# VH-VL binders against b7kms5, part 43

Target 1, 80 residues: b7kms5
Amino acid sequence: DTFETVRNTIRIESEVDESLRQLCHEERITKETWLEAAYLYLCEKPEELAQVIQLAQERLSQRKAIADYKRAKTMQERFL

## First folded at step 21 (VH-VL)

Design a_39
Fold by ESMFold2, fold request of step 23:
Structure a_39 (fold): chain C 80 residues (1-80), chain A 124 residues (1-124), chain B 107 residues (1-107)
Amino acid sequence: as target 1 above (80 residues)
Amino acid sequence: QVTLVESGGGVVQPGRSLRLSCAFSGFSLSTRGVAVGWIRQAPGKGLEWVALIYWDDDKRYNPALKSRFTISRDNSKNTLYLQMNSLRAEDTAVYFCAHRVYSFEKWTSWFDYWGQGTTVTVSS
Amino acid sequence: DIQMTQSPSFLSASVGDRVSITCKASQDIKSYLAWYQQKPGKAPKLLIYAASTLQSGVPDRFSGSGSGTDFTLTISSLQPEDFATYYCQQLNHWPLTFGQGTKLEIK
């Protein structure tokens, strides 16, 4: 199976997912083919792939900050 | 084999414009994954990246030069251009064009072939 | 902008010596670094890409190592034709930037 696929679950911010779903619908493609194409395309422009990685790191940091805030708020409520 | 040859350099007064050309062979800029760039070297100084153009006409510039310099191409002539406006003494340099290649497996790129350069001198 | 700092700026050595040139990036550039050799009046020539991969046709006395922010170009046995200026270049951040160069003088 040279074209074997892997099934994954991912969590995407709702506004981003809505926009991506609408784009894929308009272009008559699927999310998975879009993701595959985006990665393959960026590999041909490593300098731009680096910018995508930087954005991904920034979004990861944002998610960590939100998680830390939620823990701090929960902890504050437990000690009040 | 890959070759690049720059031309269009010369002596020019400050405030004037020049267009450099880079004639290349052994590759096509319309080929997916290909990019070509300009790098310059002031007398006695190091290398400074100027601009890069990709096969899909996407372009990137050194921010210090973006307002005055424009990279472009004519794929039918296998030629890359650098339009330089409002030239200053600091633009005096040898200008090289260079072929950029990439590796899918290593997620990086490099400049593997360079032209011999063309000299631009900005002097009154 | 990522500053690429080479050390030393000038290096004087004898034929047969082992020499090393270092390149330090102001931020993590992973292994996305190339080394070039430039002889007087000539265009730069690629030696090493992806920090450690030797370009085809380059003598095996040249090697590269490092990742992250600290990189080294090594010439294991210096030859007379190795008189040149050497540049590192990072390709991980816009704008693309080069080190200031290391001029290698043969004693």
Scores: ipSAE 0.510, ipTM 0.862, lowest interface PAE 1.9, mean pLDDT 92
Fold by ESMFold2, fold request of step 23:
Structure a_39 (fold): chain C 80 residues (1-80), chain A 124 residues (1-124), chain B 107 residues (1-107)
Amino acid sequence: as target 1 above (80 residues)
Amino acid sequence: QVTLVESGGGVVQPGRSLRLSCAFSGFSLSTRGVAVGWIRQAPGKGLEWVALIYWDDDKRYNPALKSRFTISRDNSKNTLYLQMNSLRAEDTAVYFCAHRVYSFEKWTSWFDYWGQGTTVTVSS
Amino acid sequence: DIQMTQSPSFLSASVGDRVSITCKASQDIKSYLAWYQQKPGKAPKLLIYAASTLQSGVPDRFSGSGSGTDFTLTISSLQPEDFATYYCQQLNHWPLTFGQGTKLEIK
């Protein structure tokens, strides 16, 4: 029996990560098994998966806007 | 072989209630990944999605109908229900139940088998 | 809600013709679209799912194409039994919605 896994690193908004870690602690699961279960469950409901994708796209856009703001602020501070 | 058979249609007065049934064979309503739904078609009109229920009892509704219609199931009878309350003339339609399947690889779904429909007529 | 707009609403063609029916979504639905055929007095029948995948048992004269917002159902050589109304359906946004239908009449 093989359960092949890969190792990777992800960055999560701090408030979201804090809430997710608290949930996983309360439910006595790991973040990794939660992510796997969430994906597998949503694949059985593609109509709901589509809603999660829409939210993910909105969050990606917001993260880019925040990154652009921080880059512009850093450049402004260098010229003051 | 998958079959779906609707029943419970008829003529009712506005403001009354009616419960439709859909009996299945060839699959179980509790099978993981299965969903079943109701779609209706008014005379001379197109198809309108009404509601969907998943194997785990999660439910979704057409928001225009959500306040008056309830989808439910009885796994022991392999039967889907649509409770329709406060019926209006515009609810006059043929009501189909349909089996919904999904693809893990394609991240989408579709309705592969349909019943023949049951007719609801709302008139005074 | 996602509006699914089919064109034409009515189509008259001869046996042997190549016909195309289009379906336009008001927002991006990726490839999450199905096509159905409905004959008078009958339930709809699935033809195409995931925009372009032919359902088992459907004749290969039917094909689907497109992604995003623009989709096409094509019948490469029209047969007398293809007289029906055709509907597209999107499955990417709640509520699930159908196009208004295209009635195909054989000359």
Scores: ipSAE 0.540, ipTM 0.870, lowest interface PAE 1.8, mean pLDDT 92
Fold by OpenDDE, look of step 22:
Structure a_39 (fold): chain C 80 residues (1-80), chain A 124 residues (1-124), chain B 107 residues (1-107)
Amino acid sequence: as target 1 above (80 residues)
Amino acid sequence: QVTLVESGGGVVQPGRSLRLSCAFSGFSLSTRGVAVGWIRQAPGKGLEWVALIYWDDDKRYNPALKSRFTISRDNSKNTLYLQMNSLRAEDTAVYFCAHRVYSFEKWTSWFDYWGQGTTVTVSS
Amino acid sequence: DIQMTQSPSFLSASVGDRVSITCKASQDIKSYLAWYQQKPGKAPKLLIYAASTLQSGVPDRFSGSGSGTDFTLTISSLQPEDFATYYCQQLNHWPLTFGQGTKLEIK
């Protein structure tokens, strides 16, 4: 097996990232290998994918809502 | 060459228990990614998913049946089991075991091979 | 639960006909759909998986299409051995669910 890697920039919610980092530290793994493993696991159990995807979509919607709010607030502040 | 053969069906009274078996060949349930499930069909009716077991002994159930049915395996015998307790008239059906496969590329699964089924009749 | 609704429930056709069976999901299931054929007293047989991929050994007169909530199984030229009951199934949401079936009979 070859383990050629690709660099990625991943932004994670701070509370989730902290919890995940702690888990990875305790289990002596990395967030990268955890992500790889989690994805492969879900591919092997695609019947589980729907729930994860649904959760991911919800989180994305929340991110967008927050981003929109921040933009609106920033614009408001610029005109005050 | 995948084959599945169900057995253990019969006539039982309500409230009784029955254990079905599914002997399979051509694959191993200890192989990563493999899964096997039970699907039943009431007389003259459609198909209803009952349960699924993965290679790692992870199990999933139809919520309507989870409290009474248990799926299990014996890898040394290449056999799948379905323990059915507190049987009811509505459990009368042909019970199929089926081999489940998945695709990394398509992110989905399907049942590619089915047994011929074993008949369970629950009646007073 | 995801409800799978097939239409029609019964279909009469003749040999050589082009026939289509539809399956509608109560919610978006993307392409995570399989089609099965079942003859009386026999086990279901896989025809199509992932909505449109033909299972090995299945005649190419069978085809599947659709995504999201609407799916179609098509038999381009009906053969005598194709008279059977057909089921759709979604496999990526618990609990796994089937359509109620479409019985294809001789006209």
Scores: ipSAE 0.689, ipTM 0.903, lowest interface PAE 0.7, mean pLDDT 95
Fold by ESMFold2, fold request of step 23:
Structure a_39 (fold): chain C 80 residues (1-80), chain A 124 residues (1-124), chain B 107 residues (1-107)
Amino acid sequence: as target 1 above (80 residues)
Amino acid sequence: QVTLVESGGGVVQPGRSLRLSCAFSGFSLSTRGVAVGWIRQAPGKGLEWVALIYWDDDKRYNPALKSRFTISRDNSKNTLYLQMNSLRAEDTAVYFCAHRVYSFEKWTSWFDYWGQGTTVTVSS
Amino acid sequence: DIQMTQSPSFLSASVGDRVSITCKASQDIKSYLAWYQQKPGKAPKLLIYAASTLQSGVPDRFSGSGSGTDFTLTISSLQPEDFATYYCQQLNHWPLTFGQGTKLEIK
């Protein structure tokens, strides 16, 4: 059957991206194949996937909180 | 037809060890995506999850039991084991083995097939 | 640990009655809940998985609903073979946990 791919753009925290890039380089794989493998492996262990989702939700909340803080700081600086 | 048959139960003194077995037919323990586990039920009580083992030998335990119980498998015999050490009166229960199945589309799992259970009695 | 609380613990009903059993999780478990039936001296039997999906071979008088923390198992018209104990189980958090059970007895 036909293997189709899609192109996606994602933003990854710089420290995480650097670590992931180095891992992929050492293992001679791409970030794309790592992402696919990680997702497929976790889908065979939904109990573990659930824990990854919990971490993802924490990280999403942290990113939103940081963005809100930076926005508030920028508004404050408008008066200076 | 999928069947699971537990064995190895009996009456045991506190502090002793016992190994339970579960023989499988109708699927292979080595098949990718397969997981199997143990659930126990004390007399007159509800169900308590004990441990789970995946096809790749990854394992998870009920934290209350992890120090004394070990789950393992022998793929050549298509058999699951539960090694129980330092047995206590509260370990008295019927022990079931069960097959865990997952859904890629629903991102969850459940126990679809269960054995008949084997009884462990820990008493003086 | 996620506590799974079933209500009622005991239920008395007659053949032909409509019965509902609830299961409440102490935290959000999405739809990652299964329902099991256990008759005296027998192993549990899967009825429903993923909160609402009926297992193959289970009569359609059984249905499941709910998501998040609140779940319901409904039997639309009780049959003599439905008198048993029913358990819910969450599969979203380690350790996997079961509700304490609901014993459905003949009135």
Scores: ipSAE 0.515, ipTM 0.865, lowest interface PAE 1.9, mean pLDDT 92
Fold by OpenDDE, fold request of step 23:
Structure a_39 (fold): chain C 80 residues (1-80), chain A 124 residues (1-124), chain B 107 residues (1-107)
Amino acid sequence: as target 1 above (80 residues)
Amino acid sequence: QVTLVESGGGVVQPGRSLRLSCAFSGFSLSTRGVAVGWIRQAPGKGLEWVALIYWDDDKRYNPALKSRFTISRDNSKNTLYLQMNSLRAEDTAVYFCAHRVYSFEKWTSWFDYWGQGTTVTVSS
Amino acid sequence: DIQMTQSPSFLSASVGDRVSITCKASQDIKSYLAWYQQKPGKAPKLLIYAASTLQSGVPDRFSGSGSGTDFTLTISSLQPEDFATYYCQQLNHWPLTFGQGTKLEIK
């Protein structure tokens, strides 16, 4: 393996982030290494990876819906 | 070379139990990423996935069979097992074990090697 | 469950013919599809995985294409040994499911 890393800006839902941080703290790992490990693990079980992808898509849809709602609300407020 | 050989098939009465074995070589189920599964084929019918076991002993089942079938392994013997309980006539089939591989690049898996199967006949 | 439907269920062709077998998934399975060949009394043999990747040792007259819900197995020039039953399989969702099979018979 390599020590080279790529910096990423990742936004995580606050409740999920808090839970993940707590887990990582208890297990003495980092969110970064957890993400790496989780991805690699799932790659070894692509049957499970597919399910995770589906869940991720659902979460993305939810984010978009929320964002759309916020934008709409902001626009309404501007015209009032 | 990967080889799988099923055994344990036979004729049994409904309600009885049977344990199938799959002796394999050319790989180890202790190796990370390895998985082995059971697939069955009723006479004159298509293929039906039964169960899968991963190297870490994680198991997946066909929901229709989960309550009656158990997949297990003995790594020391390089043998896969299928415990079948409460057998029914519809369980009559050739049972294949198959080696499952995966690809990091393709994010998918497939069964690259299959045994010749062992026949299970459930009849009164 | 994801249903895999093959078309046709039966196909008659002659040696040298180009034939195509279709597999349709009830849901998007991306490229998580494999094709198998089975001869009577024998174990299935892997032909194609990841929808279009040819398994090592399989003749290049076999090819797979498609993604999403529609997939095709093509045999460019049928050989005598190619008359068999072919199955597609999705590995995207539990439970893993197969097509009902396509029996390729000699005309």
Scores: ipSAE 0.669, ipTM 0.899, lowest interface PAE 0.7, mean pLDDT 95
Fold by OpenDDE, fold request of step 23:
Structure a_39 (fold): chain C 80 residues (1-80), chain A 124 residues (1-124), chain B 107 residues (1-107)
Amino acid sequence: as target 1 above (80 residues)
Amino acid sequence: QVTLVESGGGVVQPGRSLRLSCAFSGFSLSTRGVAVGWIRQAPGKGLEWVALIYWDDDKRYNPALKSRFTISRDNSKNTLYLQMNSLRAEDTAVYFCAHRVYSFEKWTSWFDYWGQGTTVTVSS
Amino acid sequence: DIQMTQSPSFLSASVGDRVSITCKASQDIKSYLAWYQQKPGKAPKLLIYAASTLQSGVPDRFSGSGSGTDFTLTISSLQPEDFATYYCQQLNHWPLTFGQGTKLEIK
C-alpha cells in the first residue's frame, strides 16, 4: 500500500469542472484527491455506488449523442 | 466474533409504538465502512428489508415503512434501535438486526451476521 | 424496485441428491447477489455473497453461479442438515429485496 500516483487525462464538462474547481479551492483540496476520496467513500457504500454509476452512464450517452450530432452537422455542411 | 442480540419485542395494539434494540459486539458502528440493518419476517413469509444505518449516521429505509419507522444508534452502548410508530397488524413479524459488510474488490455488500430476532405482534 | 423471483418455491429431494435453486432478477444486478439459508425458528445464515463467493465456514457442497438476471444456488450432494428455506437477495439497489424463498423438504 503505497501512495504512488499514475497520471491520467481526465476531460470534464466545463461547467462541472468549474464548480468542482471552486469547491476544491474552498476546501483546500485537489480534484485528484477529491476523486480518490469520493470513489473510496462510495466503495464503502456500494448501495449508493450503483446510483452514481447510472448517472455516469447517462452522462456518457449524452456525450456520445452530442458527438454524433456534431459529426452529422459537419457532414451536411460539406455537401452544401 | 460478531454477535447481535435483539430485544424489545412484544404484543402491542394497533396504533401503538414500540422500540426495538439490538446490542452488538465484535464490531463498532463508529468504524468506517460498518453498517447495520433491520430485516423482518412475517409469520410464514419471506424476508423484508426495513432499514440500514451507516457508520456516519447515514440512513436508508424501505419506502413503505419510512414514514413510521426510524433507525438510530448509540455508539457508546453498541446498540442499534428501531423506533416503530403507528403499528399495524401487518407489522407483525420477527425483527432481525444484521451486520452489513462490503467488498472493495467486488463493489457490493451483504449481511454476514444476523441476530436471533425479536418477535413483534400487533393485534387488538 | 427490483423483483427477485426464485424457482421453485418448493422442492422435495433426498439425501445425496444434487439440487439447484434459481433466482431471477427483474433487471440486471451484475453479481450483487447473496444467498441465505434459514431453518425454522432460526436466523438466516449467509451462504454465498457476490453471486459466487462462498462464505467462510460454509461447506463447499454449496456453490453459487450466475450474473446479470439469472442466478443459481447448487447443493452438490444434499445432507440432512440442508433441508431448510433458501433466499436470494439483491444488493446495491434501493430498496434491498429478497426472493420469496425456496423451501427444500425431504422427499
Scores: ipSAE 0.660, ipTM 0.897, lowest interface PAE 0.7, mean pLDDT 95

Design a_39
Fold by ESMFold2, look of step 22:
Structure a_39 (fold): chain C 80 residues (1-80), chain A 124 residues (1-124), chain B 107 residues (1-107)
Amino acid sequence: as target 1 above (80 residues)
Amino acid sequence: QVTLVESGGGVVQPGRSLRLSCAFSGFSLSTRGVAVGWIRQAPGKGLEWVALIYWDDDKRYNPALKSRFTISRDNSKNTLYLQMNSLRAEDTAVYFCAHRVYSFEKWTSWFDYWGQGTTVTVSS
Amino acid sequence: DIQMTQSPSFLSASVGDRVSITCKASQDIKSYLAWYQQKPGKAPKLLIYAASTLQSGVPDRFSGSGSGTDFTLTISSLQPEDFATYYCQQLNHWPLTFGQGTKLEIK
C-alpha cells in the first residue's frame, strides 16, 4: 500500500501558478496529485501527450529566449 | 481473440445519411486506456483517418469531416458507430474500424487490430 | 496537418532482394510512426510501431529506422508473401495522417 516518493521544487509562471492553486483548492486536491494524474492520463492518450510536449517545447524555447534577452540587455547596459 | 466486424455499408444517393457499426469481441470499449476509431480507403487510394473515440468518450475527428461525421459508441453492445451525414461522391470508400494500442514506455500509439471493412458507395 | 510522403510509390523486386521504403514527414514527429502492410481486399496489418519496434508475430526480416522527419522500412530478404502495399502513419499530431502508400510488386 505504500510507494516511494521524490521531493523537489519547481518554478512556475506566476499567473499559471495562481490559476492552478485556485483549481486545486476548489477541487480539494494537491498540486502533486494533479501533476501525477495529468501525466498518467496523458500517457494513456499519447496522441494528446504529443501535443502537450509540443506546447512545453514552445514554452521552454520562450523561457530560453527571454533569459538570453535579459542577459544580453544586462551586458549591453553594463558596457553602455 | 480480438475481432472487429463492420456493418451498415451500402449504396446511397448524395446528400443522404448512413450509419456504420463495428462490433467488437475480445476486449471491452469501456476498459480504461482503450481507444477505437475509423479509417477509410477510397477505391485505388490510400488510407485516411476519420475519427477516434477513447474509453472516457473523448473524441477526435479529421477536421475535413468533423462537420458531417459523428463517432459514438454503445458500451452495453460493445459497438462503435460512425454517423455520416450529407454524403458526397468523395465519401465512397471502404470504412475500417480499428483498435488503438498505446505504450506507456514509448509514449506513442498505433492501430494493432482492424476489421475487414464495410463498403460505402455514394452515387446517383 | 503533417504531410507524410513515401518513396517510391511503386517498387518492383525479386524474391530474396533487400528493399527499403522511405517515409518523410513535413515536420518533426519524433519516433511516433507506425508501418502497415496491406494486401488487396484486406485490412492493413501492423508491422512496426514507434518507428523501430517490431510487432509481435511479424518476421524479423522487417525492420524500421529513423526519427524526426526521415524514416525507413527495410525488408532484408523478400519472401513471396511480402508483395503488398506499405503505409506509414504518424501519431504525433492531429489529424493522424498516413503516407500515400508504396506498392511492392514482384518482378
Scores: ipSAE 0.577, ipTM 0.869, lowest interface PAE 1.5, mean pLDDT 92
Fold by OpenDDE, fold request of step 23:
Structure a_39 (fold): chain C 80 residues (1-80), chain A 124 residues (1-124), chain B 107 residues (1-107)
Amino acid sequence: as target 1 above (80 residues)
Amino acid sequence: QVTLVESGGGVVQPGRSLRLSCAFSGFSLSTRGVAVGWIRQAPGKGLEWVALIYWDDDKRYNPALKSRFTISRDNSKNTLYLQMNSLRAEDTAVYFCAHRVYSFEKWTSWFDYWGQGTTVTVSS
Amino acid sequence: DIQMTQSPSFLSASVGDRVSITCKASQDIKSYLAWYQQKPGKAPKLLIYAASTLQSGVPDRFSGSGSGTDFTLTISSLQPEDFATYYCQQLNHWPLTFGQGTKLEIK
C-alpha cells in the first residue's frame, strides 16, 4: 500500500455524522481512517458486508424519497 | 496445503450431547480474514450450513440450530469444535468442516476446502 | 431465508454432452454464489465462486454465469468423472443456504 489518498466529499446524515465524530474523537481516529478500516473489515466478512449493503440501499432510498418530496413541495409552493 | 479432518461422530440417543472436532492444517484461525464453518448433510439430502467462526472469534449460526449448537476453536491446536446439545433425530447427518475464504475484489466468500466429514447418528 | 432452487433436480446426460444446471435465488444475491460438486461418499468440491470465477484446478469445461437471481452452471462437454451431484450456495444473507442439488446421472 502506497498510502496515496484520493480527495472526495462524503455527505453523511447529521445525526450519524455527529455520532461518528464523537466516536472518532474518543478513539483518537478520523472518520476517514474509520471508513477505510470499516470497509476493509467488512470485505473480510462478505457475509456481513451484504447486510450493510442492504442497509445502505435502504438509506439511499430514503434519501431519494425525502429529496423528491422536498422538490415536489417546493414546486407546489411556487405555483400555489 | 489446506487440510481439514473431522472427528467425534458416532451414534447417540436423542437428548444427548456430542462434540465434534475438526483438525486443520495449512492455515490458522489466528490469521486475519480466516474463517471456518460447519456444514451438514442428512442422509440422501442436501447441504445445510450450521455455523461459521471468524479469526476474531466472531460467530454465526443457522438460526434453527443456534440454541443447541456452539462453534468454537482452539488456536493452539488448530482445531475447530462443534458442541451439539439436545440432539434430535433430524440432526443425523454427515458433518463437514470447511475452510472459508474471501475476495476483496469480488466482495464474496466461498468454501474452498472441505473435510471428508464425520457421521453423527441420533437414534433411540 | 433465501431459498435456492436448482433445476432440474435430476438430469440424465451422456459423455460429451453440453449440460446446464440452473439455480434461482428467492432474492437478489448479486454474484455471491458458489457452485460445488459432490460425489457419493465424498465431500463437496468447490467449482465456481463469485458466480463465474473458476476455482484453481477445476477444468475449464466448467463455467458459471448469471447474477441477481438466476444462475447457471455449464459443463461444455461432459466427462465420465463429471457425473455427480451439484449444489449452488448463496453467501449473501444469513443463514447461508444451498440449493437442493442436481444429480447428474449417466444416460
Scores: ipSAE 0.655, ipTM 0.896, lowest interface PAE 0.7, mean pLDDT 95

Design a_43
Fold by OpenDDE, look of step 22:
Structure a_43 (fold): chain C 80 residues (1-80), chain A 124 residues (1-124), chain B 107 residues (1-107)
Amino acid sequence: as target 1 above (80 residues)
Amino acid sequence: QVTLVESGGGVVQPGRSLRLSCAFSGFSLSTRGVGVGWIRQAPGKGLEWVALIYWDDDKRYNPALKSRFTISRDNSKNTLYLQMNSLRAEDTAVYFCAHRVYSFEKWTSWFDPWGQGTTVTVSS
Amino acid sequence: DIQMTQSPSFLSASVGDRVSITCKASQDIKSYLAWYQQKPGKAPKLLIYAASTLQSGVPDRFSGSGSGTDFTLTISSLQPEDFATYYCQQFNHWPLTFGQGTKLEIK
């Protein structure tokens, strides 16, 4: 392990981010190492990984729906 | 070389209990990423997943069987167990244990190899 | 639960034939599907995993394809030793489930 890292910009839902931040603080870890560990753990349990992926897809769909709504609203406001 | 050998099958009356064993070699259930499962096959029927145990003792069950069946392990003996309680006629089947393999690259798992199976007959 | 439906349930073919077995999932299971071969009185043997990856040692006349809900196992040229029952299995949802099986018989 070379410990070489790559910078990522991740946007997390505010309530989830706050909860995760609190967890990481209490456990003296970072969100980065938590993500790494969680992914590696789930790779070893791909049956569970599949469940997480499904949940992630649902959340993504929700994000898209919200984004579409916001865009529509903005457009409406511009033409009023 | 991975091998699995089931034992403990037999003829039992309804309501009784039976414990199956699966002795395996070529791997350790204490090794990270390892999993082993039970799959059964009623006479002349298809395959039905029963349970799965991971290296960290995490367990998954077929919901239809969870209340009566318990999967467990003894790492010192390299043996997998299936405790079956309150047996019913419909539990009559060949019970296979199988090594659960996974791939980091493909993010999925499969069963390979399988044991030869042990026969359980529940009859009054 | 995810229902896995194989078709046909029974298939008659001759040596040298190209045969295909279909497996349909009631829901999207991505590519998390395995194919097994079982001969009478024997344990199932893995043929394909991850929908299309051939297991080591399995003849290349076997192939798997598909994703989502529709999957196919193909034997390009049927050999005498290929007459058996074949099962698909999904690994995307708990509980793990199998197809009902396809028995490949000699015509």
Scores: ipSAE 0.712, ipTM 0.909, lowest interface PAE 0.6, mean pLDDT 95
Fold by ESMFold2, look of step 22:
Structure a_43 (fold): chain C 80 residues (1-80), chain A 124 residues (1-124), chain B 107 residues (1-107)
Amino acid sequence: as target 1 above (80 residues)
Amino acid sequence: QVTLVESGGGVVQPGRSLRLSCAFSGFSLSTRGVGVGWIRQAPGKGLEWVALIYWDDDKRYNPALKSRFTISRDNSKNTLYLQMNSLRAEDTAVYFCAHRVYSFEKWTSWFDPWGQGTTVTVSS
Amino acid sequence: DIQMTQSPSFLSASVGDRVSITCKASQDIKSYLAWYQQKPGKAPKLLIYAASTLQSGVPDRFSGSGSGTDFTLTISSLQPEDFATYYCQQFNHWPLTFGQGTKLEIK
């Protein structure tokens, strides 16, 4: 039988992606297996998963704030 | 069936040390996802979390107690320990150990079952 | 630290009554909350985990609801054996914290 997979496209900040790629290269793993392992490991410690979720929410909020700023700046420039 | 039995409680003077034991059966602390916690209850008061140890020996503590309390284990004896140093009157309580379980699909954990507890009294 | 506040602290009710105990978290804890029952001189017993999932062997007159910061434990038809103190506990933030308890007395 084959390992069923889902195809995904995600956007990662360039500095974070570079650091993760360096780690995966050094450890001789792929980003995909790292992501799977990290999630499965955290599911066994939901108390720690909760901390990761809190940080993810903070990063999401930061991304939204940056996007809103850029949209507002673009709108301002279109009036000039 | 999972069971936990605490022991090692007693009457001690302030400033002294005491080591509690939790003997358990029906699970192994080497099993992935398993943990054991210590929770205490002062006379007539509510429940207060003390510490948690995971199957991989990772540990978490109530920050108010971390400087004085340490959790450890001996997997060969299916036994957990709580070392309590520099005991104070406010440490007087029933101390429970409890089996920590989790749900993959619910992304949370809980304590089930609990031992019956062992009583620590700190007085002169 | 997440403070868990239960209301009421004390409740007296008759058999057959529907009773509710609330638990309020000082911050969003999603559904990462458990309810425990403790009878005098005994260890706590799990009733509900993940806010609303009934533990096996617990009577179905017990139910849990809520998410975020507001949670409720409901007993749909109070029985004499339900005399106990009830605690909520959150698992969303370190340190793990409990509500102060609700003592339920049957009259």
Scores: ipSAE 0.523, ipTM 0.865, lowest interface PAE 2.0, mean pLDDT 91

